VH-VL binders against Leucyl/phenylalanyl-tRNA--protein transferase (aat). Designs and how they scored, part 1

Scores and structures below are computed, not measured.

Target 1, 210 residues: Leucyl/phenylalanyl-tRNA--protein transferase (aat), of Deinococcus radiodurans (q9rtp4)
Amino acid sequence: MLAHMPAARTFLQHPDPLTREIAEGYAGGSFLMDNGDGLRWYGVPGRALVPLTEDAGLHVARRMRRELKHFRPSVDLAFDEVIAGCRGHLPGSPERDGEWISDELVEIYQHLHTTGLAHSFEVWQGDELAGGVLGLALGGAFIAESKFHRLTNGSKAALIHLAEHLDRQGFALLDAQIQNPHLATLGVYEVTDKEYRRLLRRALALDVEL
Structure headers, positions and changes below count from the first letter of each chain, unless a header shows other numbers; Kabat numbers aren't used for antibody chains.
ipSAE, averaged over its two directions, is called F for ESMFold2-Fast, E for ESMFold2 and O for OpenDDE. V2 adds 0.75 times the mean of E and O to 0.25 times the DockQ between the complexes of E and O.
Where letters were taken out, [cut] stands.
The coordinates of atoms that the task and the answers printed are left out; those that the model quotes come from them. Centres of patches stay.

## First folded at step 6 (VH-VL)

Design G1 (from G0A2 with heavy chain E108D; framework fv_gevokizumab)
Fold by ESMFold2-Fast, scan of step 6:
Structure G1 (fold): chain C 210 residues (1-210), chain A 124 residues (1-124), chain B 107 residues (1-107)
Amino acid sequence: as target 1 above (210 residues)
Amino acid sequence: QVQLQESGPGLVKPSQTLSLTCSFSGFSLSTSGVGVGWIRQPSGKGLEWLAHIYWDDDKSYNPSLKSRLTISKDTSKNQVSLKITSVTAADTAVYFCARDTSGYLRYDDYFDYWGQGTLVTVSS
Amino acid sequence: DIQMTQSTSSLSASVGDRVTITCRASQDISNYLSWYQQKPGKAVKLLIYAASTLQSGVPSRFSGSGSGTDYTLTISSLQQEDFATYFCQQYYSYPYTFGQGTKLEIK
């Protein structure tokens, strides 16, 4: 079994002001970033969504499918290392694309982890952390904030394992925010902001555990 | 309900090509995540995995035998075939086919249903 | 290649006995291990997969345990129909490899 997680309304009505404020922002369809000029809420006209199953459009290449069993998935085993990986601060990380994760945002994620809103999803090869996803779980929605890899295919393996895990747990949405060519190969698609908010409202009503 | 049945020549001469067919029912190789593998067992010895074919026509071969093996499927006939070229006495064994319901994201390449096996003797 | 070693090729037991068969992998296989039963003239039967998950239709007297490199198949109360050869298999990495088999014989 997985650890218990509160329903979305628990975070929206949470006694901790920071947790409540962040949950309200994401529940409204926005996401938080620091692009070097302070923390700001962002939105996009085309929101990138990851299908959770093959029937929903998830595409996993044959070579990748065979690699997946070599990655052992976990939840919340290495939260601080996953943040460091997303920031490009782990040895062997190929690229530093998490520069938008400022020191202030790290503290916010660490705080949200203690209140149950922020999570890490890891994949391992043996004892090595191969890749991971940093995100927020709100109702039946998982908002994948950032991902990284240290070993070949680690970030893609983490995202695919996460999609399968979320489907098994009854989640309805895996949100990647912004489309890119690599995500497109997995079947990631864009929806309008209006459609995203509709899907999000349905997902927020679900009482599921990560 | 799931059944697999191997068929082969029984006797094949050294240097010739051995052709085996696996016919099955109760499942389809058009189903995502399903595969069929070939395993052999020489008399009094252990099991040796030979080759595997998946629903999407992806193929895997035992590296020690790869140059001699060809696996193929006919999804419409519910058949998987294996060819082994340049056979020798070392290829004398019972040959099994078995189903793999690994699933697209399940990664479980265990064999849940097996055929009864077909004996192939390589002798002049 | 990952080598699978069963501690014995033959084991004698009586009906009603608790029987344990062990399997060791040459490297960590992360529970990607199955157990099979083979009887002369019959199809090979899957008993356990993912190290500890019982296949549908297999009697509850069979159980699997272990992790990392060391795995065990247990028969809690041996029945007459259980006299057979048992094989472990890793499906963690290609080529998939089997143990040499353990033949369970009447004492």
Scores: ipSAE 0.029, ipTM 0.583, lowest interface PAE 7.2, mean pLDDT 87

Design G10 (from G0A2 with heavy chain L105I; framework fv_gevokizumab)
Fold by ESMFold2-Fast, scan of step 6:
Structure G10 (fold): chain C 210 residues (1-210), chain A 124 residues (1-124), chain B 107 residues (1-107)
Amino acid sequence: as target 1 above (210 residues)
Amino acid sequence: QVQLQESGPGLVKPSQTLSLTCSFSGFSLSTSGVGVGWIRQPSGKGLEWLAHIYWDDDKSYNPSLKSRLTISKDTSKNQVSLKITSVTAADTAVYFCARDTSGYIRYEDYFDYWGQGTLVTVSS
Amino acid sequence: DIQMTQSTSSLSASVGDRVTITCRASQDISNYLSWYQQKPGKAVKLLIYAASTLQSGVPSRFSGSGSGTDYTLTISSLQQEDFATYFCQQYYSYPYTFGQGTKLEIK
């Protein structure tokens, strides 16, 4: 038997109805949020994309470059802790200013993790979880839903290590959905919804593994 | 193809300043993620990292030698230079320059291509 | 400084032998470890980086393994051209440091 991560079609044709429904929504270019009035599908006219390499526009400050090697990356070693960190509920994490990951979304992400669609990317300093990213891997696209830090630079280190990991694995797209000042410092850029859907369609055709 | 070539004085007197130049081809220091480092090796001994410089002019020096070292680049000429002040017999070594690049893992700081080395003897 | 120690400064072997060279760091270096080959009087060549990733063009008989503080370079079937000095290097923290070298000699 071949043990490998599923391609996009595996989720789009998945026997689990919830996994299939969520995969279809994201494959169509939408993302799921609870903005205080229940779970809804959202889209944006300007979609925030993280470059996977410095040649593609990723900006890594000199100080960050020196510190990156002090963070050890991993995949799916601490999924529940990463969710807790993204919610601001992990002991030692900074208190989150506004939380959009509802209890209902937590249950959905935990379920999607069991079916292989949802993943955590962690960075560690020694044996301490320093930061991480919660996201969905669908074909050659990684949709980064949320990120957190516990130690200085942990969330930036997590995102930069994730970009490098995705590039190494042959992914084509790292989606942050909505631009913000922290993402802008990393070289995150916006594309139109039409261009995003074009890039996504191409990424979904890739048979790559996280 | 990537090539690096060191040049230096061959012989330098104690207390003087040693100036070394690394000329390279097949890559540019205008390319992100690329750097050039200097490593030396005294006869029959091991390798000692001295300094490196990256495309964005970020510099790092071996702390034990930092007060004597200056690294600089001329991106337009594809050259990196290292200056060592107040040399002594302990600075007699083969000096190498090498490309500092991460390949598919960013900021790995391994040296993937090296020059042939240039011997510098410090003697009166 | 992180100290890199190779278990031996010299090792005798014959063509066809399986050779292992070990490198120990004074602290956890999280796989930020490279292996280099140096032939007498010539340029140094990168063999392995990130502890286990083979550099392009390097023969598959070379492999790297290890984690934390302990790392190994293995040559599965020694060839005549492999008699050289081998160095490990950590690039986890400044200053970057090398092992003292292991000279692989004909038995």
Scores: ipSAE 0.006, ipTM 0.532, lowest interface PAE 9.4, mean pLDDT 86

Design G2 (from G0A2 with heavy chain L105F; framework fv_gevokizumab)
Fold by ESMFold2-Fast, scan of step 6:
Structure G2 (fold): chain C 210 residues (1-210), chain A 124 residues (1-124), chain B 107 residues (1-107)
Amino acid sequence: as target 1 above (210 residues)
Amino acid sequence: QVQLQESGPGLVKPSQTLSLTCSFSGFSLSTSGVGVGWIRQPSGKGLEWLAHIYWDDDKSYNPSLKSRLTISKDTSKNQVSLKITSVTAADTAVYFCARDTSGYFRYEDYFDYWGQGTLVTVSS
Amino acid sequence: DIQMTQSTSSLSASVGDRVTITCRASQDISNYLSWYQQKPGKAVKLLIYAASTLQSGVPSRFSGSGSGTDYTLTISSLQQEDFATYFCQQYYSYPYTFGQGTKLEIK
């Protein structure tokens, strides 16, 4: 489908109040979490960004590169299963540290999926869901809220395939919010909040689709 | 510009070790994403992939032959070598080396340039 | 191991013909398939990779199509220099495997 205005403005001017409110929060550089004390907007001084290409710093080991082709990527094929995986509720998924995706957040994500703001990116081995990423697509920015795996390398494969997909579609940002040792092995880097907001403003002006 | 050339003994006796060398020019195995593989073809039959080696010394072997195969590289000499132990008449074939430069980003491993092949006969 | 089967080991054609050569994988290979041309006494030549991408320098009369398990190489208007043996190869999984080859012969 085509639109007259950039994709980001579609959500910022959306008739659904919840979609508009969430889009405004993320467009401002914040992200939404529930750490056991209710829904709150968060920010970080060092924002974790995933390079979209190896030229930009994405690090893919040769052995991992060979494994990537065994994972078939898809968009929005198993949205509810991806949420369940991110919560640690899928059979075969490893137990997750804390569960910040509350029942209230599940309902919010499901609603945002119907309005086109929230998406799932899946990777499969045969017919088995191997891993995935839950996120929001806003302009040329993809905010990766959570990821999971069920099969070895599924989470890493999902993130790398997502980066490649986003680059092909013309996206400018893949946002992982918070750095960790696992993400650091892929070349994930940190920018200041000020630099993140600058990059985000430029990405939001892009009229691209997932 | 890119050229690969195989060299081998021509004739090997059963039970001996077969040593093959691939010499190349127009590219380097110090370049990220570059690899070289070995493929063989018995007379009148199809192609069989044997082994691969990449710029970072990562190696892959055909599982049916893995116990008999050793692949190595000498980056400074632009050479890749393959050794096959305990040869039999079934190892009689033309042996090819080929470059793998499918591109680093696309995660694709195809053979874009091949040598002309070297015939190895295993006979007593 | 993934088995690659070409529908015929030989095919007769005339210059100017449209020729199709088919290749079937024993499982989904997600377009990780290449096509090669082999002439007697010559180096093997890559024609197509990623199922449908034409290698630089290969004539536009060659094209590849297909997905999943079924793939096709097409030569839209056969030339004299195209009489050769054609092989498909999957590079989805180790060990990499080839079809048995299809020898294109003068009719």
Scores: ipSAE 0.012, ipTM 0.546, lowest interface PAE 8.2, mean pLDDT 86

Design G3 (from G0A2 with heavy chain Y104W; framework fv_gevokizumab)
Fold by ESMFold2-Fast, scan of step 6:
Structure G3 (fold): chain C 210 residues (1-210), chain A 124 residues (1-124), chain B 107 residues (1-107)
Amino acid sequence: as target 1 above (210 residues)
Amino acid sequence: QVQLQESGPGLVKPSQTLSLTCSFSGFSLSTSGVGVGWIRQPSGKGLEWLAHIYWDDDKSYNPSLKSRLTISKDTSKNQVSLKITSVTAADTAVYFCARDTSGWLRYEDYFDYWGQGTLVTVSS
Amino acid sequence: DIQMTQSTSSLSASVGDRVTITCRASQDISNYLSWYQQKPGKAVKLLIYAASTLQSGVPSRFSGSGSGTDYTLTISSLQQEDFATYFCQQYYSYPYTFGQGTKLEIK
């Protein structure tokens, strides 16, 4: 079962000041990070975007595609566990890319989850959380803040399942912010900040559900 | 209109290599998400999956037979071939080819259209 | 390997009967299950995939249900042309495996 999510303009005009402030920052093309010097807004000259389909450039080996059926996707079933996984605080987890998520950011994400801006996307093997993605859904854009895996292929499976889910739901963008070698293997590409803002503007106009 | 048709030798001697060809129409293996598989059925027995080949030339084999199986495709001729080495009487069966159109991410490898089958008898 | 077991290799029925054929997987296959019909001298026909999705062109009297390890094919009102052998297949994991088949015979 998938919950209905508000349109981007709902968050930009939200009565909650924190939700409105965060939504405005992301709608403007910035993203929030704590690199050890406090919570700050960042931008990059080359923005990393995940293609939503194979035709758009997503690279999924057939062997990996066969493995995808062993992972059951879900939305918002284990939000706190996904944050813990991204931070490296989930028992048994390998290293992840969320070491920048401070205690202050955890509280912010938990608050944004209650107002409908922040979400978790999970993949499971049986009852075990195998991997996941923490992100924000704003209009037809999903900003993937962090991901993790606990079981082999869990983070790759989570990202690929998320891309398919977003395509099916009518989303236009899956934003990974910063390129890395793992993401490049999947066909993730970079666009200029100017081009990103153009794509984002179009995505924000979409009224879609996660 | 999707059609598949198997072609084989009918009779092959023990220890030889069995070569089978599947010719098809109504679809192309240049189409993303499409594959062709081989399945066999000994007389009065059940179905056994042998091998699969996909639009991107990725191949899968039944582990119990993998060392004896080679699957290949010729996309321009709309053909998929299967070779089985060192055949024995246990390889006597009707051999089918079938289409898989699971789509890019659906990862649903069911067989939606099958050929009529070709009987192969392994005997001296 | 995942073992697929159909509860009977043969079943007798009459036209108009409700017929149920069962299939059990040795482990959870998450609905990656298809049903096929085989008639002598004809190509094998896909009836149902993803446990419960009816293939285009298949009569509505055929239906599939189940989850986890236990699956069922139902023919709500048997017709003369339905006397055939029925196979289940899992496509959750390689190697793909089939049930032994259930031959539906006239009473």
Scores: ipSAE 0.046, ipTM 0.593, lowest interface PAE 6.3, mean pLDDT 86

Design G4 (from G0A2 with heavy chain R106K; framework fv_gevokizumab)
Fold by ESMFold2-Fast, scan of step 6:
Structure G4 (fold): chain C 210 residues (1-210), chain A 124 residues (1-124), chain B 107 residues (1-107)
Amino acid sequence: as target 1 above (210 residues)
Amino acid sequence: QVQLQESGPGLVKPSQTLSLTCSFSGFSLSTSGVGVGWIRQPSGKGLEWLAHIYWDDDKSYNPSLKSRLTISKDTSKNQVSLKITSVTAADTAVYFCARDTSGYLKYEDYFDYWGQGTLVTVSS
Amino acid sequence: DIQMTQSTSSLSASVGDRVTITCRASQDISNYLSWYQQKPGKAVKLLIYAASTLQSGVPSRFSGSGSGTDYTLTISSLQQEDFATYFCQQYYSYPYTFGQGTKLEIK
């Protein structure tokens, strides 16, 4: 079915079997994790979505607005370092929301990066990697798998800059999967699985670039 | 069509307070991401940024003048005001107000439309 | 404070010339730089923002380039109406600071 969506076809009909299998799972609304018993596909009844603009509900605190310009955004400049940061393996990286990223999953993400499905979004202060987001870009949907910071506000700055970048590029969906209190302060909201699949299907039809 | 117009006293005596008003049309300070700044230029010299106010009443001041500056807005009247206390001959300049707007990236602060300027002379 | 330096306060040029005006920041400003044109008796005009983005309504002969600390405004084929003073401005950090200005004069 989803093979009809032009933007998603590159991955859903990719010659690489692994890329096809992973793309199909995410296109169906599931996400991949390793919680200590191997790789498994997960779903949630309430899916966490990040608004792309303030008009859509993105909340940027006054202090944070002053600091955003001091974080320089980039795409795919430091993919392996972003994975390491998400795993808590970079010096000075206190935030570790990617401990579920096993050695096997690192190899999968590195492979998916070579086929164009997996990406990193970085924010820098000078030459310092301040924070980043690891995710998958499928059609007009960006699935944010994990994030980290090394410098104060780095992960929030990365997510806000990513939302702005995605809006500018014509993306329709920024998926954070699971709600938490920190994401809620940015205006992240939950939708039902049914609504998520509807939004995802529309996003997959978009032909956009990261 | 965006327009800004400064108004001031023209002549002020040393030690007095200088009050300036910027009246504008074609935009509102209730719009997210918009602000208004004040810039001055002494005769034959360069531009100096003084103060800024944003849609959410957030304010910024040039540190070299901060103790003497107060910026305020009246969103319903489409006006921004600047007060400078204890003026001296060094405050003689053309005073401009200008709209601050988001650039290519959010919360970039460049001045896209300027008023014509109002000359203020500080003299006894 | 970030100091903005324009390498020359005055340049002489003729109609049809390619003119370059340079601006240097005392630290990396990550392309948060604008160029303005000031003519006697006229409002100050924004020409370029974000180092290289042309403001709507500004002629295509104007362009901006640069990164980090070094930026350039280029006028590809100078017209009579382009004789003016040009200022760069950084909006990376408070206080916002301007270059001293470069006055473009008839040769």
Scores: ipSAE 0.021, ipTM 0.569, lowest interface PAE 7.1, mean pLDDT 87

Design G5 (from G0A2 with heavy chain Y107W; framework fv_gevokizumab)
Fold by ESMFold2-Fast, scan of step 6:
Structure G5 (fold): chain C 210 residues (1-210), chain A 124 residues (1-124), chain B 107 residues (1-107)
Amino acid sequence: as target 1 above (210 residues)
Amino acid sequence: QVQLQESGPGLVKPSQTLSLTCSFSGFSLSTSGVGVGWIRQPSGKGLEWLAHIYWDDDKSYNPSLKSRLTISKDTSKNQVSLKITSVTAADTAVYFCARDTSGYLRWEDYFDYWGQGTLVTVSS
Amino acid sequence: DIQMTQSTSSLSASVGDRVTITCRASQDISNYLSWYQQKPGKAVKLLIYAASTLQSGVPSRFSGSGSGTDYTLTISSLQQEDFATYFCQQYYSYPYTFGQGTKLEIK
């Protein structure tokens, strides 16, 4: 039994069966991956969460703070390019955070983008796509599926700009799923599965927009 | 209500150190994303940015003047100070302090509130 | 350093005129540009930031536009209190730099 507000309920009661199925899985605390043996729902005992503000534990290094203004943020301007970047398919992109994104999963994300569940968050330097985050927005939760950079600091800039954007819009949760050393430098912390489901339930009750 | 007020010596001799103080109210430099900058304007000339300091004590200086500039803050007194060493006639200007918004929440380093300015004349 | 150039150091106008002041950056500054108003003996006042965002309390006759390297400040219907010097400023890179100023004078 989940708490439902108009934003989350829209997807959980969506006329499109695929959108409904994916929304239900994420609303239940699971995430979808393809490790080369097909699509499966996953969960973790320690869930990685990104603080939205410095008061909540977000750490922005002094040098990085000065560079943030050189990255212009946007929402949903380059969805297909962000997927390609996450897969390591853009020229000059050394980061392969989304190796698990199969061709089948690309088609799923593209479809979810048309129904409003999947989104891209981009950062630009001039006209060049410097980095981005692929994710799902469900209620007041943003589930960051993958990120990439093409230019130095692009993925960190994208995640920091995204956290600020989400805080401004009234979101409660930025979910990175799995901890890594790179994310740890930003103050990313882990919560138990039980605590994650509690936080998620509360976020799903929020009626906010990306 | 945000207010900033500069204070300085008015007259200083060549080769001496110029010390300026900015006293402010209506905000705190303990607040994340906030800073204070110093800008000067020589008579009949444009505005020149000198330095600024952020809530976390991070400092930035104009490279052309960096070796002569020291910026500091006293958060408990709501003050920011600027020192300029080895002054010359070229340092004669009106000196302004202004609030700078920056950091992780607002990456807009514009000067939203300014002091009235304090005139400093460097003369023998 | 990024050089900020305002096309004229002075401009003559009459009350009721539409006035445009131009600012050009020597490189792309991604809309990290502010406009300020300075009157003799008074504090400098922020009018516009992020190239086009009007500061709270500033009259709606002021507007900012532009992108990349070219930016404009427009006063749609000039009032008596608008005769002042106007400066643009980039805050894209250190050192922050200002235009030389455009003095708006009574015609």
Scores: ipSAE 0.006, ipTM 0.547, lowest interface PAE 9.0, mean pLDDT 86

Design G6 (from G0A2 with light chain Y92D; framework fv_gevokizumab)
Fold by ESMFold2-Fast, scan of step 6:
Structure G6 (fold): chain C 210 residues (1-210), chain A 124 residues (1-124), chain B 107 residues (1-107)
Amino acid sequence: as target 1 above (210 residues)
Amino acid sequence: QVQLQESGPGLVKPSQTLSLTCSFSGFSLSTSGVGVGWIRQPSGKGLEWLAHIYWDDDKSYNPSLKSRLTISKDTSKNQVSLKITSVTAADTAVYFCARDTSGYLRYEDYFDYWGQGTLVTVSS
Amino acid sequence: DIQMTQSTSSLSASVGDRVTITCRASQDISNYLSWYQQKPGKAVKLLIYAASTLQSGVPSRFSGSGSGTDYTLTISSLQQEDFATYFCQQYDSYPYTFGQGTKLEIK
């Protein structure tokens, strides 16, 4: 006799006010950034989506496919290190495009991690953190906020392993927000804001776990 | 339900080319992530990996034998072939073909189903 | 090339025994290791992959463990049908390499 609720409702009805507010913003199709003038909600006319499978359009080059097995994936094993990597604050990391992740946003992500909304996806070579993705899991949608690499192909390996993991778990949507040439090589495509909100609404109805 | 079956000449003379065929059912090499490899075993000895071919025609060879090996596939016939040139008595072994399912985005290359093997003797 | 060494080429045991077979890699293979069972006149059978993942249809009495360079196959309660030769294989790097095999014999 106990009713089941979809996973997204857990965050939209969460007892923590901050978790509810952030979940509502993302559920509405917006994403949070700090461009140097404080935290604001943003949207884009062309939303970048990562196909979860090769049948759906994910392109994994032959050489990349062979290299993927040398990256061991994990979930939530090194959350603070993944944030540091996305900010360009890990020793040996060449990435510096995480400037929008302010100290205030770090605190928010750490808090959302404790309530189960924010997650890290890592890839390792031996004991070394090779790359990772920082994101939010809301229903059947994974919103990939940022990614980084420390070792060659680490960020690409992290994103490909994440797509496979999400597909196996029954997720419907992997959101990269903004297109770039690197993502385009993987088959990432853009949809209109209206189409994104339609796809998101369907994904939010799914009851899946990361 | 996956089945693989090797076929070969049984006997081949030194210096000749050995040609082996693996015929299979229950899967297709048109399926992403699927491959077939060749492994051999000399009498009373261990297993030695020879070569792999995947759905996208990606090929890998054992470096110690690469100059003598050619692997190819005929997807429409569900067959994978291996040629070994300039054979010697050291090539006498049971030859196996096996499915290597890296899986769609899994890329873990283990052999989940094997043929029963075909004995090849190199002798005059 | 990565060398795979099994500590013994033969091991004798009785039905009901707990049996362990060990495999050592000459370098770290990051759990990219499989265990196979070979019986005379039968096709080679995959038991374990990724060091510890049991292949579908394989009895739960088989388990794999280990990390880095040292790996173990365990049979918790040996059955009559388990008398066979067992091989480990690394698939971390080309060329893929196998251990020399451990023949499990009736005590």
Scores: ipSAE 0.000, ipTM 0.479, lowest interface PAE 12.5, mean pLDDT 86

Design G7 (from G0A2 with light chain N31D; framework fv_gevokizumab)
Fold by ESMFold2-Fast, scan of step 6:
Structure G7 (fold): chain C 210 residues (1-210), chain A 124 residues (1-124), chain B 107 residues (1-107)
Amino acid sequence: as target 1 above (210 residues)
Amino acid sequence: QVQLQESGPGLVKPSQTLSLTCSFSGFSLSTSGVGVGWIRQPSGKGLEWLAHIYWDDDKSYNPSLKSRLTISKDTSKNQVSLKITSVTAADTAVYFCARDTSGYLRYEDYFDYWGQGTLVTVSS
Amino acid sequence: DIQMTQSTSSLSASVGDRVTITCRASQDISDYLSWYQQKPGKAVKLLIYAASTLQSGVPSRFSGSGSGTDYTLTISSLQQEDFATYFCQQYYSYPYTFGQGTKLEIK
C-alpha cells in the first residue's frame, strides 16, 4: 500500500539536503537573495501578493487583455533561458530585475529544477521566447522569484498567464515578495508578515501540481 | 438556458442604414468576461465576422467594414445593436448574433451559442 | 488577415464512415480555433473550441486535433444527423476569419 504525501511535504522531507534546506526556508516564509554580500534569507514586513483572479483584485487593462492570446504559455520548456532572461543575459533582451541572481543562485536554481522544486513559466510568440517567470512551487504556493520580457508585454503576459494557470490548477498563493510600481498596476497588494505566514500555511497543505 | 434572437428589417433599400437588434436571455453583459458578436452569411457563401462588444464596453470591428459599422449595448435590456450605413446588394445576408465567452485574462472569443439568424435583403 | 482554408467545399460519405475535415491557417494560430456545425434553418452549433476541447452536449464521436497551422475535425462513425456544413474559425487575431465551409453530403 503506498502512502500519499502532499507535494510540500515531499520537498520538506526530501533526501537531497539542499532541496530540503531551501524548501524549509520558503515554507517558513523567508526568501533567498544575494544583495552583493552573499546568499541570505530575507523577510519583509509587507509581502507582495499577486491576485489569481479578477474577483480577487487582478487588474488587466483592456489592451493587454486582447493581446494575451498572442502569448502561448508553457511550463518548464526553457528553464535555463528563463534564468538568463531574468538576469538580462538573453540576446536582444533588455535588463530586467537587477543583478540579485548571482552565479551561485543560478547553480542553486538549476539544482532545484532537477529535484522538482524550481520551475520556469514561459510565454512565446510563435517560436520566440517573449517572456517568463522563474519560481518555486511548494504545495499550493508559487513563489515568483523573478520575471523578464524579451518582446513587448512579455513579462506582464507571463505573470497574468501564470496567475490564470495557477488558479485553474488549484493554487492558493502567488507570491512576488516585494511591491513595485509595475506590479501595483496589476492589482498586487501587500499583507503583513503574520498574515502571509497564515496564508502560506494553508497553501502548503494543498496537494496540487503546476 | 442561453438563447439569442436577432431582429431587423426584411428589406432595406440601397444607401440606407441597416439596424439590427440581438435580444438574449440566460446571461448578462454585466458579467465579467462575456460579450456578443455579429456574424453574417450571404446566400450559399461562408461566414463573415462583423463586430463584437464586451461587458466593459470594449468594441472591435472588422477593418474592411469599420467605417460603416456601429455596435452598442443596453445591458439593462439584455440587447446588443449593430448599425451598417450605406448598404448595397453585397450586404444581403443572414445576420447572426452569438455569445462570446472571452474570459477576463485569456481572450477565448469563440462563439458558444448563436441566434437562428435574420435574413436581410438589400434591393430597390 | 489570417486566411482559413478548408481543403474541400464538399465531401460525400455514408453512415458509419470515419470522416475527416481539414482546416489550414495562413499563419500559426496557437490552437485558437473552433469548429461549427450548420444545418439549414437551424442555429449554428459550436462543436469544438481551443482546437481539441469538445463543447458540452456534443457527441463524443466528434473530435478535434492539430496545432500551429493545420487542424482537423474527425467524426469517428458518421450518423444521419451529421450531414451538415462544417466551418473552422480562428480567434487568434482580428479580424476573426472562417474557413469557406465543407458540406458533408450523403453518398
Scores: ipSAE 0.035, ipTM 0.601, lowest interface PAE 6.6, mean pLDDT 87

